# Ledger of designs, part 150: miniprotein binders against q6w4x9r395to579

Target 1, 185 residues: q6w4x9r395to579
Amino acid sequence: GHCSLEGGSFVTTFDARPYRFHGTCTYILLQSPQLPEDGALMAVYDKSGVSHSETSLVAVVYLSRQDKIVISQDEVVTNNGEAKWLPYKTRNITVFRQTSTHLQMATSFGLELVVQLRPIFQAYVTVGPQFRGQTRGLCGNFNGDTTDDFTTSMGIAEGTASLFVDSWRAGNCPAALERETDPCS
Short names: E, the ipSAE of ESMFold2; O, the ipSAE of OpenDDE; V2, 0.75 times the mean of E and O plus 0.25 times the DockQ between their complexes.

## First folded at step 11 (miniprotein)

Design sg31
Fold by ESMFold2-Fast, scan of step 11:
Structure sg31 (fold): chain B 185 residues (1-185), chain A 89 residues (1-89)
Amino acid sequence: as target 1 above (185 residues)
Amino acid sequence: DTLREEAEYLYKLAKELMEEAIRAFEAGNFEEAFKLARVAGWLITVAIWLAERAIKEGDTDPETEELLKEAEKLAKEVERFIAKVAEEL
């Protein structure tokens, strides 16, 4: 499956449900029993303007017992609190420059992350077939049905993106506001 | 590891990154200081969340409550440091 976080708070889930939100927090993007050592992928959002009118992705965090990887829009890559030069390789994870504007985190466990650094920070998450029906977080449940893609951390299917997003906060942060996509003509 | 142990490890990493950020700032490397401090801020936010989850899930160890308090304190220090560094950019 494929999930995308495209600048300015647009998200498309693994089941291709689009939504957007307004929020300044770290959010759980992907949790799954298929991730080793209690792994989770998280997305950091912050203000992108002088007022709280726009928010955007500023970093992606992969957190497990073995690895604490941060990839930021500032082109900083850290693992376990130490800055890394690319290419950076561990036993199970490799972070490298895919193109002049893109970094890739490849893993041995069926998760791939591509981040666009310039001109706008964006993230693209790919998971293998073993993750089907076994994901939770902002990227949805990957079960082939978009009607339950707003399943909260408590297991409740919500009708609004803001309640869904708020349930996946990884911190004591302001509640996200639902943000409408631009009108379709 | 327990949720508390994971939170404690992230707290340690954030603290080490802040020490590196402060050294960069003192050396006049404001851009580097800003980047490192932001990473520390994101990690400390996750540490707070994990500590809160541990308590909610029944962790009654006083060390967990103390860790949460120290992590919240570090989060405020990071916020102030980032604002200070931003003035130099």
Scores: ipSAE 0.349, ipTM 0.740, lowest interface PAE 3.3, mean pLDDT 82

Design sg32
Fold by ESMFold2-Fast, scan of step 11:
Structure sg32 (fold): chain B 185 residues (1-185), chain A 92 residues (1-92)
Amino acid sequence: as target 1 above (185 residues)
Amino acid sequence: GDYEEWLELAEYLFKLAEELWKEAVEAAENGDFEKARKLLRVASWLVTVAAWEAERALEHATTEEQRERALELLKRIAEFQAEIAKLQAEIL
């Protein structure tokens, strides 16, 4: 399955269901029992620098009991608050510069993330077939349903995309995101 | 409008995928098949998204000229996807 976060505010789910939202918080993109150590992939959105009425992706976070890997639009990669030089490797995760404009996070557990850094920050998530029917979050439940009856809130019929998105907030947006813009000090 | 927004997004990702394709070809020619495979995977993801965005542009087209432009982009994307698949098969 493939899920994409593009153009600042557009999402296409693993079941190819498109939607657009406007929000300024951290959201759960992908949560699954297939992810080790209670892992989750999250996206941080903030107001656009050009248009304050629009929102844009500013960072992607992989969080587990052992790791908090943050990849930001400023090309800074941190784990547990410490800046890392690429390529950065852990037992199951490698983050590396794929091209001059792209970073990739490869894993041993069937999750791959590609982040486009320039000219606009965008993210692309790929998961193996073992994730089918076992995902939750903004990227959808990956249940293979191609019908209009795909529910927006994982079993609760929501009336709008905004209610669906709000159900996946990871709580209040932390001030820690601002610290990632100056990792050198 | 929505048509212009979707079309520009599609064109941008398509151009980006083409750039990664060029890097993948160079990597394969130099015998770096691991790098070539990774670049082709990224190019495949980007062009798949570009196709989706071009379809959204087509759905929001309000003139025949806009519709024709979106269809032409989708044709070029499909041809490019075939080239990616061909090279992926050659380096497996």
Scores: ipSAE 0.000, ipTM 0.132, lowest interface PAE 16.7, mean pLDDT 73

Design sg33 (at its last look DockQ between E and O 0.01; V2 from the best seeds 0.00; counts 0 for: pae O 5.2 > 1.5, SAP 74.599 > 70, placed apart)
Fold by ESMFold2, look of step 12:
Structure sg33 (fold): chain B 185 residues (1-185), chain A 89 residues (1-89)
Amino acid sequence: as target 1 above (185 residues)
Amino acid sequence: DTLRKLARVLYWLATVLAWLAERAFEAGNFEEAFELAEYAGKLIEEAIRLAAEAIKEGDTDPETEELLKEAEKLAKEVERFIAKVAEEL
């Protein structure tokens, strides 16, 4: 399956459902029991002064109990908070420069990530067939049915991208913090 | 500019680790929550140092001052969370 993060916050799910959102937060792209050590792939979006949209992808993060890897807009790879030179290898993950404009993260567990660094920061996620029906997050559930690709973190299928995307926020985001002040609803 | 960019990346990672620490705490995995929160604290301390150094070296971008403010706020939140988790250990 293929999931893409293009332009200023355009996403296409594993089931080929396209959508767009405008947010400045970290979001869960992919969670799955197929990722070792409670692994998750996340995307960081921030305000952009140069795109046709208000927000753009600035980093992709892979986190597990074993690995902490950030691929940022500035071509810095940080593992455990340290900048790393490419190629970078762990036992199950290799990050390398594919071309002058693209980086690739290849894994032994069926996840592949290709990041375009220029002219626009974009990301392309590929997962093997063992992930079918076993994914959640912004890339959808990979079940061959687009009608439930907007399934929230609470398991509710939504009709709008905005509610779906908001449910997958990870981290302390200004907009999410403001919503915490609603004492009763 | 380079210092601000690295500080921002460390700040983003710290926010994710703090969020994961909260999830571990909710699941009753208090040792894991503590370890994640401590690591987040270390990253935010470094982000604060880098942002402050960028300002000292002449970075006048208002984003840098805002990053420092946000990082200091997160540091306080992580400190309180660590104390909360330690109570359960």
Scores: ipSAE 0.471, ipTM 0.763, lowest interface PAE 2.2, mean pLDDT 82
Fold by OpenDDE base, look of step 12:
Structure sg33 (fold): chain B 185 residues (1-185), chain A 89 residues (1-89)
Amino acid sequence: as target 1 above (185 residues)
Amino acid sequence: DTLRKLARVLYWLATVLAWLAERAFEAGNFEEAFELAEYAGKLIEEAIRLAAEAIKEGDTDPETEELLKEAEKLAKEVERFIAKVAEEL
């Protein structure tokens, strides 16, 4: 399954459902029992301009009981707040520069993250087949059904992206705004 | 077994990079698409090499043969894609 965060406010779920939102919070992208140590992947969005519609991804965070790995738009990688040189390796996670413009977080448990640094900060999440039907968050539930991707953290299926996205906030932030635009445009 | 496992990992990574390359291409980022595809190509070639080596060394698991087949298929796809991207550069 592939999930993408592109163009500042566009998301494509593991089930290939595209949607757009504008928010300035930290959101859960991926939770799964397949992630060890209560792991979760999160996305940090912030304002990129003066308009409420000018939002962008500014960081990706992998959080577990042991690690808090942050990849920020300024190419700084930290674990538990400490800056790390690349390549950086933990027990089951490796962060390294893939290309001049891409960083990759590789894991031993079927999660891969690629972060495009330039010209736009974007993220691409890949999970193995063992994650099928066992994912939650903004990337959806990876069950092959796009109609139920907007399932909230409480297990309620929403018809719109705004309430869905808001349910996956990792903090107290303003409500997200839904925009009906083609993420491929 | 070890060779097969490593080949599988490389194959998987190559699929990811190929997917990213396609996304970059769709976004009009042709240079990025090219770089990603080239990297995918390198990984898939290594996967092919390792899978073939496993078979040569006596790996009779049908999964290895299947992996080799799929890897070769992906390699061809990546090559075609690279050619396509190159026309846009």
Scores: ipSAE 0.020, ipTM 0.392, lowest interface PAE 5.2, mean pLDDT 89
Fold by ESMFold2-Fast, scan of step 11:
Structure sg33 (fold): chain B 185 residues (1-185), chain A 89 residues (1-89)
Amino acid sequence: as target 1 above (185 residues)
Amino acid sequence: DTLRKLARVLYWLATVLAWLAERAFEAGNFEEAFELAEYAGKLIEEAIRLAAEAIKEGDTDPETEELLKEAEKLAKEVERFIAKVAEEL
């Protein structure tokens, strides 16, 4: 399954449900029992220069007991608070430059992350079939049904993206806003 | 420029760890809360040092000054939280 964070403020879940929000916080993208050592993938959003987006994706975080990897739009890669030169390899994770504008984080446990650095910071999350029905967070539950993709951290299916997104905050931050942006506005 | 970018990354990681420390505390996992908060504190301290050094070296970007102020604010919050957690140990 594939989940994408594109155009600054757009998200498409593993079950292909699109939505949009604006917020200045870190949000949980993916939690799963399939991730080792309490692993979680997170996304940092902040005020944006991206056209038609008040806020945008600015960094992705993979956090576990062993590793605390941050990949930022400024091309800074850290693990456990220390800057790393690429390629960077641990036992189960490798971060490397896939193309001149893309970095990849490959893992041994069925999670892959690709980030586009330019012209707009974007993230693409791929998970193996073992994750089916076992994911939670902004990327949805990967069960083949889009109607419950807005399942909050409390296990409640919501009708609005803003309530869903706010439930996945990993910080003390203002409430997210769901906005539609018109071309040529 | 490099100092500011690294400080920002460390600040973001620290905010996540501080939040996790609060969740651990609410769950009654005081040892984990303390460890996470201490780690967050060390990251914030380094972020403050890097941001202050960037300003000293001529970084005039208002975002750098804002980052320094937010990091200093978070440092005080984490320090108070650590004191609170220590009472439960």
Scores: ipSAE 0.846, ipTM 0.930, lowest interface PAE 0.5, mean pLDDT 87
ESMFold2 (binder alone), look of step 12: mean pLDDT 87; pTM 0.842

Design sg34
Fold by ESMFold2-Fast, scan of step 11:
Formats: C-alpha cells, sequence, structure tokens
Structure sg34 (fold): chain B 185 residues (1-185), chain A 80 residues (1-80)
C-alpha cells in the first residue's frame, strides 16, 4: 500500500481515501505490530505562510525502541539526537539521497519512506502486503474499505476527518485556551 | 543569527521531573546549553544560542520525547 502527505496539508490513505486537515501538532501516521521494536512513523505539522488557515508538513519521524530518526524540511537527518551524514545505515534501516531533491528511508521490514525536500516538503509511505489490515494512524487501516479509513485511536469509525485526526495527536499541540485567544485566529 | 527553543510542559510533579531529566540529557547530547524553571506544576525550559538548523532539530527531538511521555506541552522556536 501507498500513503502520501502532499501539498502541505493533504493526505491520501493506504486505501486511497483523500482528505485535508489543519494541524500544528505531531501526529501518528502509522503504527503496526509488523514494525519491529514498537516502531511508529510520525509527522510534524506547523503553521505555513501568514494565514492560520494553512499548515504544512515540516518533519517526519521514525521512532522505535532503538532508533529516533528525524528528517526535517531543512534537510537535517538525525538519529537519537545525533546529526547523520548520508548515506546513513543501521542494521535494518538505510537513509540515502535518491535524487538531488529526494531522500529515501529503506527498511528490511517492509516499510519505505520517500521524502521530497524541494520545492515543497512532502512524504510518501509504502508498506508491503504483510501490513494489510494491520495499520493504524493518519494513513488508515489498509483493509481495502475506504468507508472506515477514519478509524480513531479508540477504534471508532468516524464520518469526518477532524475527529479522526485529533485522535492521532502525539504531542506538541498548542493549548486550547491559547489558540482561542490568538489575535489572528 | 541565533535562535531559542522554548518548552512549556504541565503535569504532575513526577511527570515533570521525568521530562526535565530527558530534555536535559537530550540537550547535553546535542551540545546545547539550557535554562530550566519549574513552578506551580509548570516546567519551562529555554535552549539558547542555537543556529536555525540546530533549533529545528531540537524542537523535533523534544516533540518526540514529549509524545513518549504523554504530557500536554508546547514547543516554540524563536529568532533572537
Amino acid sequence: as target 1 above (185 residues)
Amino acid sequence: SEYTVEIRVTGDPELIKKIKEEVEKLAKEMGAEIEVEERDGELRIRIRGLSEKLAIVIRWLVTVLIWESGAPAEVEVRRE
């Protein structure tokens, strides 16, 4: 399956359900028992441009018990807090420059991430068939049915993207009161 | 130009202590200097004198650490 994060705030799930959201938090893109060492893929979103109505992807994170790999829009790659020069290889993960504008994270466990750095920071997630029906997060459940792609972290299928996205917040979210009192919102 | 990363976390004293220790450890590993203030169930950490790239990296790493803790938090990057 293939999931994409494009155009700042657009997402297409593994079952090809498109949606858009506004977010300034870190969100869980993909959790699965197929990922080793309790691995998870996460996306960091922040405000873009002058308008509060626009948000965009600014970093992608792969987190496990062994690795904390961060790929940012500024072309910085770190693992466990240390900046890495490419190509960077661990036992199961290799991060390398696929083209002048694209980085790739290849794994031995059926997950592949391609990040476009320019002109717009975008991410593309590919998972092997072993992940079918076994994924959770913003990329959906990969079960071949788009009607339940908005399944929340509590296992409830929602009709709208907003409740779905909110359920997959992982942290770094502005407090509700501060958002309300923001003079530009 | 220099940048500052500001972290504000709220929670119970045990959770705040754990987050403080982890952020201090992370800053040390990144070679960054930090200022820490703790008052009334709120932890504020400021990391100063950073390049733009280092500030962005530290912001993301702190975000990941806070996600692991489950605490409500805000992380901001400011140009000085």
Scores: ipSAE 0.000, ipTM 0.181, lowest interface PAE 14.0, mean pLDDT 72

Design sg4 (at its last fold request DockQ between E and O 0.67; V2 from the best seeds 0.63)
Fold by OpenDDE base, look of step 12:
Structure sg4 (fold): chain B 185 residues (1-185), chain A 89 residues (1-89)
Amino acid sequence: as target 1 above (185 residues)
Amino acid sequence: DTLRKLARVLYWLATVLMWEAERAFEAGNFEEAFRLAEEAGELIEYAIKLAEEAIKEGDTDPETEELLKEAEKLAKEVERFIAKVAEEL
C-alpha cells in the first residue's frame, strides 16, 4: 500500500483515494497492530502563509515506546530529542539520505517512508501486504475500498475529509478545513 | 537557526506526548499519563532552552520568539497536567 502527502495539503490513501484538507496540527497517518511497540506514523502540518488555506506538511514523526523520530522540512532528524547524523540506525529503523533531496526511513517491520525535502516537503508511505485491512489514520484502512477510507478514530464513516481528519488529531489544534470556510469561525 | 529548528521539533514532540498523556488519563491509566507528561515536560524545557539560546546567539526571526512563547505556554500546561495526574496516583 502506498500513501502520499503531496502539494502541502493533499493526501492519497493506501486505497488510492485522494482528498485535500487544511490544518495546523499533528495527525495520525498510520496506526496498526503490525507496528511494533505501539508505533504510529504522524504528520505535522503548520501554517505556510497568512490565510487558513495556506497550510503545509512540515514534518513526519514516528512514535513508539522505543523511538521518537522526527524528519523535519529543515533536514533535522531527531530521536528522543537528540539531533542525529545520517545515516542513523536503531534496532529496527534506519534513516538515511536517499538522494540530494530525499530522505528515507527504512524499517524491519514492513514500513517504508520517503520524504522529499525540497522544493516541497512531501512524504510517501509504503506498507507491506501484512498491513492490509489493519491500518488506521489519514492514510486509510488499506482494504481496497475507497468508500470507507474516511473512517474516524471512533470507527464512524464520515462523508467529508475535514471531520475525518479532525478525528485523527494528535494534539491541541484548531479544526481542519476542507474548504476556505472555517466551520469553527 | 539550527537551534530554533531543533526546538521546533521538540515542541512538536511534546505536543504529541501530551496528547497521548491526556488520552491515557481519560482511560484511567494514570501511571502512563504521568510518564508521558514527564517526558513532554523534559522535551519542552529543552526546547525552551534551545530557543532562548538561539535568541542569545542573534536569532532575530520572529518565529523564534513565537516558538518560545508557545513552548512556555505548553510547559505551563504540562505542569498543571502533571499536578492533576499526581492527585490520581
Scores: ipSAE 0.492, ipTM 0.790, lowest interface PAE 1.2, mean pLDDT 91
Fold by ESMFold2, fold request of step 13:
Structure sg4 (fold): chain B 185 residues (1-185), chain A 89 residues (1-89)
Amino acid sequence: as target 1 above (185 residues)
Amino acid sequence: DTLRKLARVLYWLATVLMWEAERAFEAGNFEEAFRLAEEAGELIEYAIKLAEEAIKEGDTDPETEELLKEAEKLAKEVERFIAKVAEEL
């Protein structure tokens, strides 16, 4: 399954459902029992426009009880708060420069992350078939049905992206009462 | 520039760890909440040091000053949370 974070604000779920949002927060992209040690993949969004009215992807975080990997738009790679030179390898995770413009995090547990650094910071999440029906978060539930991809952290299927996205925030950030899709419209 | 970029990453990670610490606290997992919050505090103190050093070395990017302000505010929040959790241990 493939989930993408493109164009600064666009998401396509594992079931190919596209949506767009704006928000200054960290969000849970993917949680699954298939990720070891309570693993989760998260995306950080922050202001990136001249007008301060739009947000874009600025970092991707893989968090577990053992590893806390951050890959930023500025090519900073850390694990547990320590900067790392690439290639960087643990027992289960390898982070390396795939091309002059792309970094890859490959794992032994069926998760792969590719980030495009330029011209726009984008992320591509690939999970193996064992993840089918076993995912939660902004990348959807990977069950082959787009109608319930907007399932919130409480297990409720929503009809709008904003309520769905707000439920997956991981941080003390603007609540659902603020407009997440475009604060200036 | 390099110092500011690393400091920003440490700040983001600290905010995520604090979110996890708060969830652990709500679940009654006070030892886990304490450990996560202490780790967040160490990250944010390091981020503050890096941002201050960046400014000392001539970084004039307004994002660096904003990061320092945000990090100092978070450090106070982390300290208050750690004290709160310690009462429950």
Scores: ipSAE 0.779, ipTM 0.900, lowest interface PAE 0.9, mean pLDDT 87
Fold by ESMFold2-Fast, scan of step 11:
Structure sg4 (fold): chain B 185 residues (1-185), chain A 89 residues (1-89)
Amino acid sequence: as target 1 above (185 residues)
Amino acid sequence: DTLRKLARVLYWLATVLMWEAERAFEAGNFEEAFRLAEEAGELIEYAIKLAEEAIKEGDTDPETEELLKEAEKLAKEVERFIAKVAEEL
């Protein structure tokens, strides 16, 4: 299955359901018992430098008990808070430059991440068939049914993207609705 | 420039670890909450040092000053949280 984060804040789930949102926070993209060491993939969104009315993907985080990998739009790659030169390899994860504009994080456990650095920062998540019906987060539940792709962190299937997205926040940030009420720009 | 970019990445990671620390605290896992908050504190102190060094080396970007203020605020939040966790240990 394939999940994409494109064009600032557009998402297409593993079951191919497209949606968009506006928010400035870190969000859980993918949690699964198939990820080792309580692993989770997360996305950081922040206000666009050019347009204050838009939000954009600025970093992707893979977090587990052993590894805390961050890949940013500025081509900074860290693990456990230390900057790393590419290619960077651990026992189960390798981060390397796939092309002049793309970085890839390959794993031994069926997860692959490709980030496009230019012209706009975007992310593409691929998971193996063992993840079918075993995922939670912004990328959906990968059960072959788009009807319940907006399942919140509390296990409730929502009809709107905003409540779904807010339920997957992983940070000390205000809710999107409150920021929209009092815009900074 | 490089120093500010690294400091921003450390700031984002620290915010995630603090979110995890708060969840651990609410679940009654005080030792885990303490460990996560201590790790977040180390990251945020390093981010502050990097931002300060960038300014010292001539970085006049307003985003660097803003990042430093955000990091200093988070450092205070971490200190308060650790004190709260210590009361339960």
Scores: ipSAE 0.821, ipTM 0.916, lowest interface PAE 0.6, mean pLDDT 86
ESMFold2, look of step 12: ipSAE 0.724; ipTM 0.876
ESMFold2 (binder alone), look of step 12: mean pLDDT 86; pTM 0.837
ESMFold2, fold request of step 13: ipSAE 0.776, 0.736; ipTM 0.895, 0.875
ESMFold2 (binder alone), fold request of step 13: mean pLDDT 86, 87, 86; pTM 0.838, 0.843, 0.836
OpenDDE base, fold request of step 13: ipSAE 0.447, 0.448, 0.434; ipTM 0.772, 0.772, 0.767

Design sg5 (at its last look DockQ between E and O 0.01; V2 from the best seeds 0.00; counts 0 for: pae O 9.9 > 1.5, placed apart)
Fold by ESMFold2-Fast, scan of step 11:
Structure sg5 (fold): chain B 185 residues (1-185), chain A 89 residues (1-89)
Amino acid sequence: as target 1 above (185 residues)
Amino acid sequence: DTLREEAERLYYEAEKLMEEAIRAFEAGNFEEAFRLAEEAGRLIEEAIRLAAEAIKEGDTDPLTRVLLWLATVLAWEVERFIAKVAEEL
């Protein structure tokens, strides 16, 4: 399955449910028992550099007991706070420059991440079939049913994105607000 | 030392304490795990404050922002771990 974080604050879940939000926090994108060493993929959102009223993706974090990899819009790649030259390899993870504008994090456990650095920082998450029905976070539950894609960290299916997003905060941050998809149409 | 250098030192100290807290928890030493995690929480809160202050005072180094993001996530992990340990006490 495929999950995308595009255009600043738009998200499309593994089950292809689109939504958007306003938020300035680190959020859990993907948690799964299929990730080794209590692994989790997270996304950092902050105020947009273009407009102070908008928020946008500024970094992606892969966190486990062994690794704390950050890929940021400033084109720094760190592990546990230390800058790394590309290609960067660990036992199960390789981060490398796929194109002049894209970085890729490839793993041995069925997770792939591609980040677009320019013109806009965006992220694309791909998971193998072993993750089906075993994911939780902003990317949804990957069960083939979009009606419960807004399942919160407490296991409650919500009708709105804002309550869903707030439940996946990984930090002490202000509450997220749902954005209207097409307020003029 | 700069604000970032102090925040960095506190972050790695908190991380080390959390490694010890997790080992204590896995060994069934719940009181020790709680104590270590509470100390880690104090250090990480100070690391967040110092890193945020550095940015407010004009630090534009991307590594300072990475440190702030990592410290905030560690604080969240500490809170969840303390809640988990409390269930065993």
Scores: ipSAE 0.761, ipTM 0.889, lowest interface PAE 0.8, mean pLDDT 86
Fold by ESMFold2, look of step 12:
Structure sg5 (fold): chain B 185 residues (1-185), chain A 89 residues (1-89)
Amino acid sequence: as target 1 above (185 residues)
Amino acid sequence: DTLREEAERLYYEAEKLMEEAIRAFEAGNFEEAFRLAEEAGRLIEEAIRLAAEAIKEGDTDPLTRVLLWLATVLAWEVERFIAKVAEEL
């Protein structure tokens, strides 16, 4: 299955459902029992322009009980907060420069992440077939049905991207907003 | 630099406290788990404040932003853990 984070807040789920959102938060992209040690893949979004509705991906985080790997738009790779030279290897994860503009995180557990550093910071998530029907988060549930890809962290299928994305925040962040929405109105 | 260094120290100390809190919880020592997690929460909130202040004062090192992002995630994990422990008290 393939999930992409493109164009400064566009997402395409494992079931090929595209959506866009606006938010400056850390979000859970992917959780699954197939990820060892309670692993989760997360995305960090921040402002990319003068308007609150202009947000883009600034980092991808892989978090487990063993590792806290961050790949940032500033082209820094860390584990547990310490910068690492590439190629960087743990027991089951390898991070390396795929090209002059792309980094890759390969794993032994069926997760692959490719990060485009330039011209725009983008990420491409690939999971093996063992993940079918066993994912949750912004990348959807990988069950072949786009109608329930907007399933919240409480297990409720929503009809809008903003409510769905809001439920997957990892932290106390402002709710995701569409352009021209005023929370004070 | 000094602000970032102190934020980093507090972040790692909070991580250690959370590891201890989790071990206490798994051992059934719920009052100790709660105490450790609350202390971790206090340290991580200060780490967030110091990292954010460093950025405001002109720290452009991307590791400072990484620290802020990790600290924010840890604060969220601590809050959820405290809620979980409170159910056992």
Scores: ipSAE 0.325, ipTM 0.708, lowest interface PAE 3.4, mean pLDDT 83
Fold by OpenDDE base, look of step 12:
Structure sg5 (fold): chain B 185 residues (1-185), chain A 89 residues (1-89)
Amino acid sequence: as target 1 above (185 residues)
Amino acid sequence: DTLREEAERLYYEAEKLMEEAIRAFEAGNFEEAFRLAEEAGRLIEEAIRLAAEAIKEGDTDPLTRVLLWLATVLAWEVERFIAKVAEEL
């Protein structure tokens, strides 16, 4: 499954459902029992301009009981707050520069992350087939059904992206705004 | 299945084979490592072909382009690995 965070406010789920939101919070992208040590992938959004619609991805975070790996838009990679040189390897995670504009986080447990640093900070999440039907978060549930992708953290299917996205906030932040505009506009 | 979905399946299969190939290499089973890597190479090349074909046919899904990129990177890694294994044969 592939999940993408593009254009500052556009998400495409593992089931290929596209949606757009504007928020300035940390959101859970992916939770799964397939992630070891209670691992979760999260996305940090912040204001990129003066309007509420000017939001962008500023960091991606992988959090587990052992690691807190942050890849930020300024190309700084940290683990548990300490800056790390690339390539950086833990027990089952490796972060390295794939190209001049892309970083990659590779894992031994079927999660891959590609981060485009320039010109726009974007993220691409790939999970193996073992994750099928076993994911939750903004990237959806990876079950081949787009109609239930907006399932909240409480297991409720929502009809709109805003309530769905808000349910996956990792902190106390303002409510997300849904915008049904073409992400390419 | 769409071309992208088929390409995606092949990509995952190739990744799995490469993981097995790496394990075989680490275990000193270079012949098996080579075999697995060669198979991974074939699958990933097909994945690239299918993804490219999808784009050519008008697939505008950004994930298809990402897949093409990822598959291309994996193909490069496979080639490097094959070269490495070949030195041990």
Scores: ipSAE 0.006, ipTM 0.213, lowest interface PAE 9.9, mean pLDDT 88
ESMFold2 (binder alone), look of step 12: mean pLDDT 89; pTM 0.879

Design sg6
Fold by ESMFold2-Fast, scan of step 11:
Structure sg6 (fold): chain B 185 residues (1-185), chain A 89 residues (1-89)
Amino acid sequence: as target 1 above (185 residues)
Amino acid sequence: DTLREEAERLYEEAYKLMLEAERAFEAGNFEEAFRLAEEAGRLIEEAIRLAAEAIKEGDTDPETEELLKLARVLAWLVTVFIWEVEREL
């Protein structure tokens, strides 16, 4: 299955449901029992300079008990806060430059991430068939049915993206950044 | 102190607090881990502000740009860590 984060604010789930959101937070992109050592992918969104997007993807984080790998739009790759030269290898993960504008994180457990660095930071997540029906987060539940792709962290299927996205926030965002991006309705 | 020097000092303090927060987390002291990480978050946000202001005011040193990039990474790692701590509380 394939999930994409494109054009600053667009997402297409593993079941091919497209949606759009604007937010300034870290969001859970993918959780699954198929990821080793309580692994998860997270997506960081912040206020944007990208045309037609109030906010945009600025970093992707893969975390597990052993690793906290950050890949940012600034072409910084870190693990546990320490900058790494590419290619960077751990036991099960390799991060390398695929092209002049793309980095790839390849894993031994059926997850692949490709990030486009230029002209706009974008991410593409590929998961093997073992993940079918066993994913949670912004990329959806990968069950072959798009009608429940907006399943929140509490297990409720929503009809709109906003409550779905908000349910997948990770940690507390800085109050100043949250206030600046709020619509003040 | 220049804006860059103050940003660097705050970055180093935030980094040390995160090492303490991780030790507290490993020891099962989740409330202390949360408190230390929140403090690190406040320091790192100020470091980002000062480094960005230095660049805006004409600091062209590549070290200042690198500091800003690493400070952003630490801020994101603080957020991820707080999420992990909250799952234990």
Scores: ipSAE 0.785, ipTM 0.898, lowest interface PAE 0.6, mean pLDDT 85

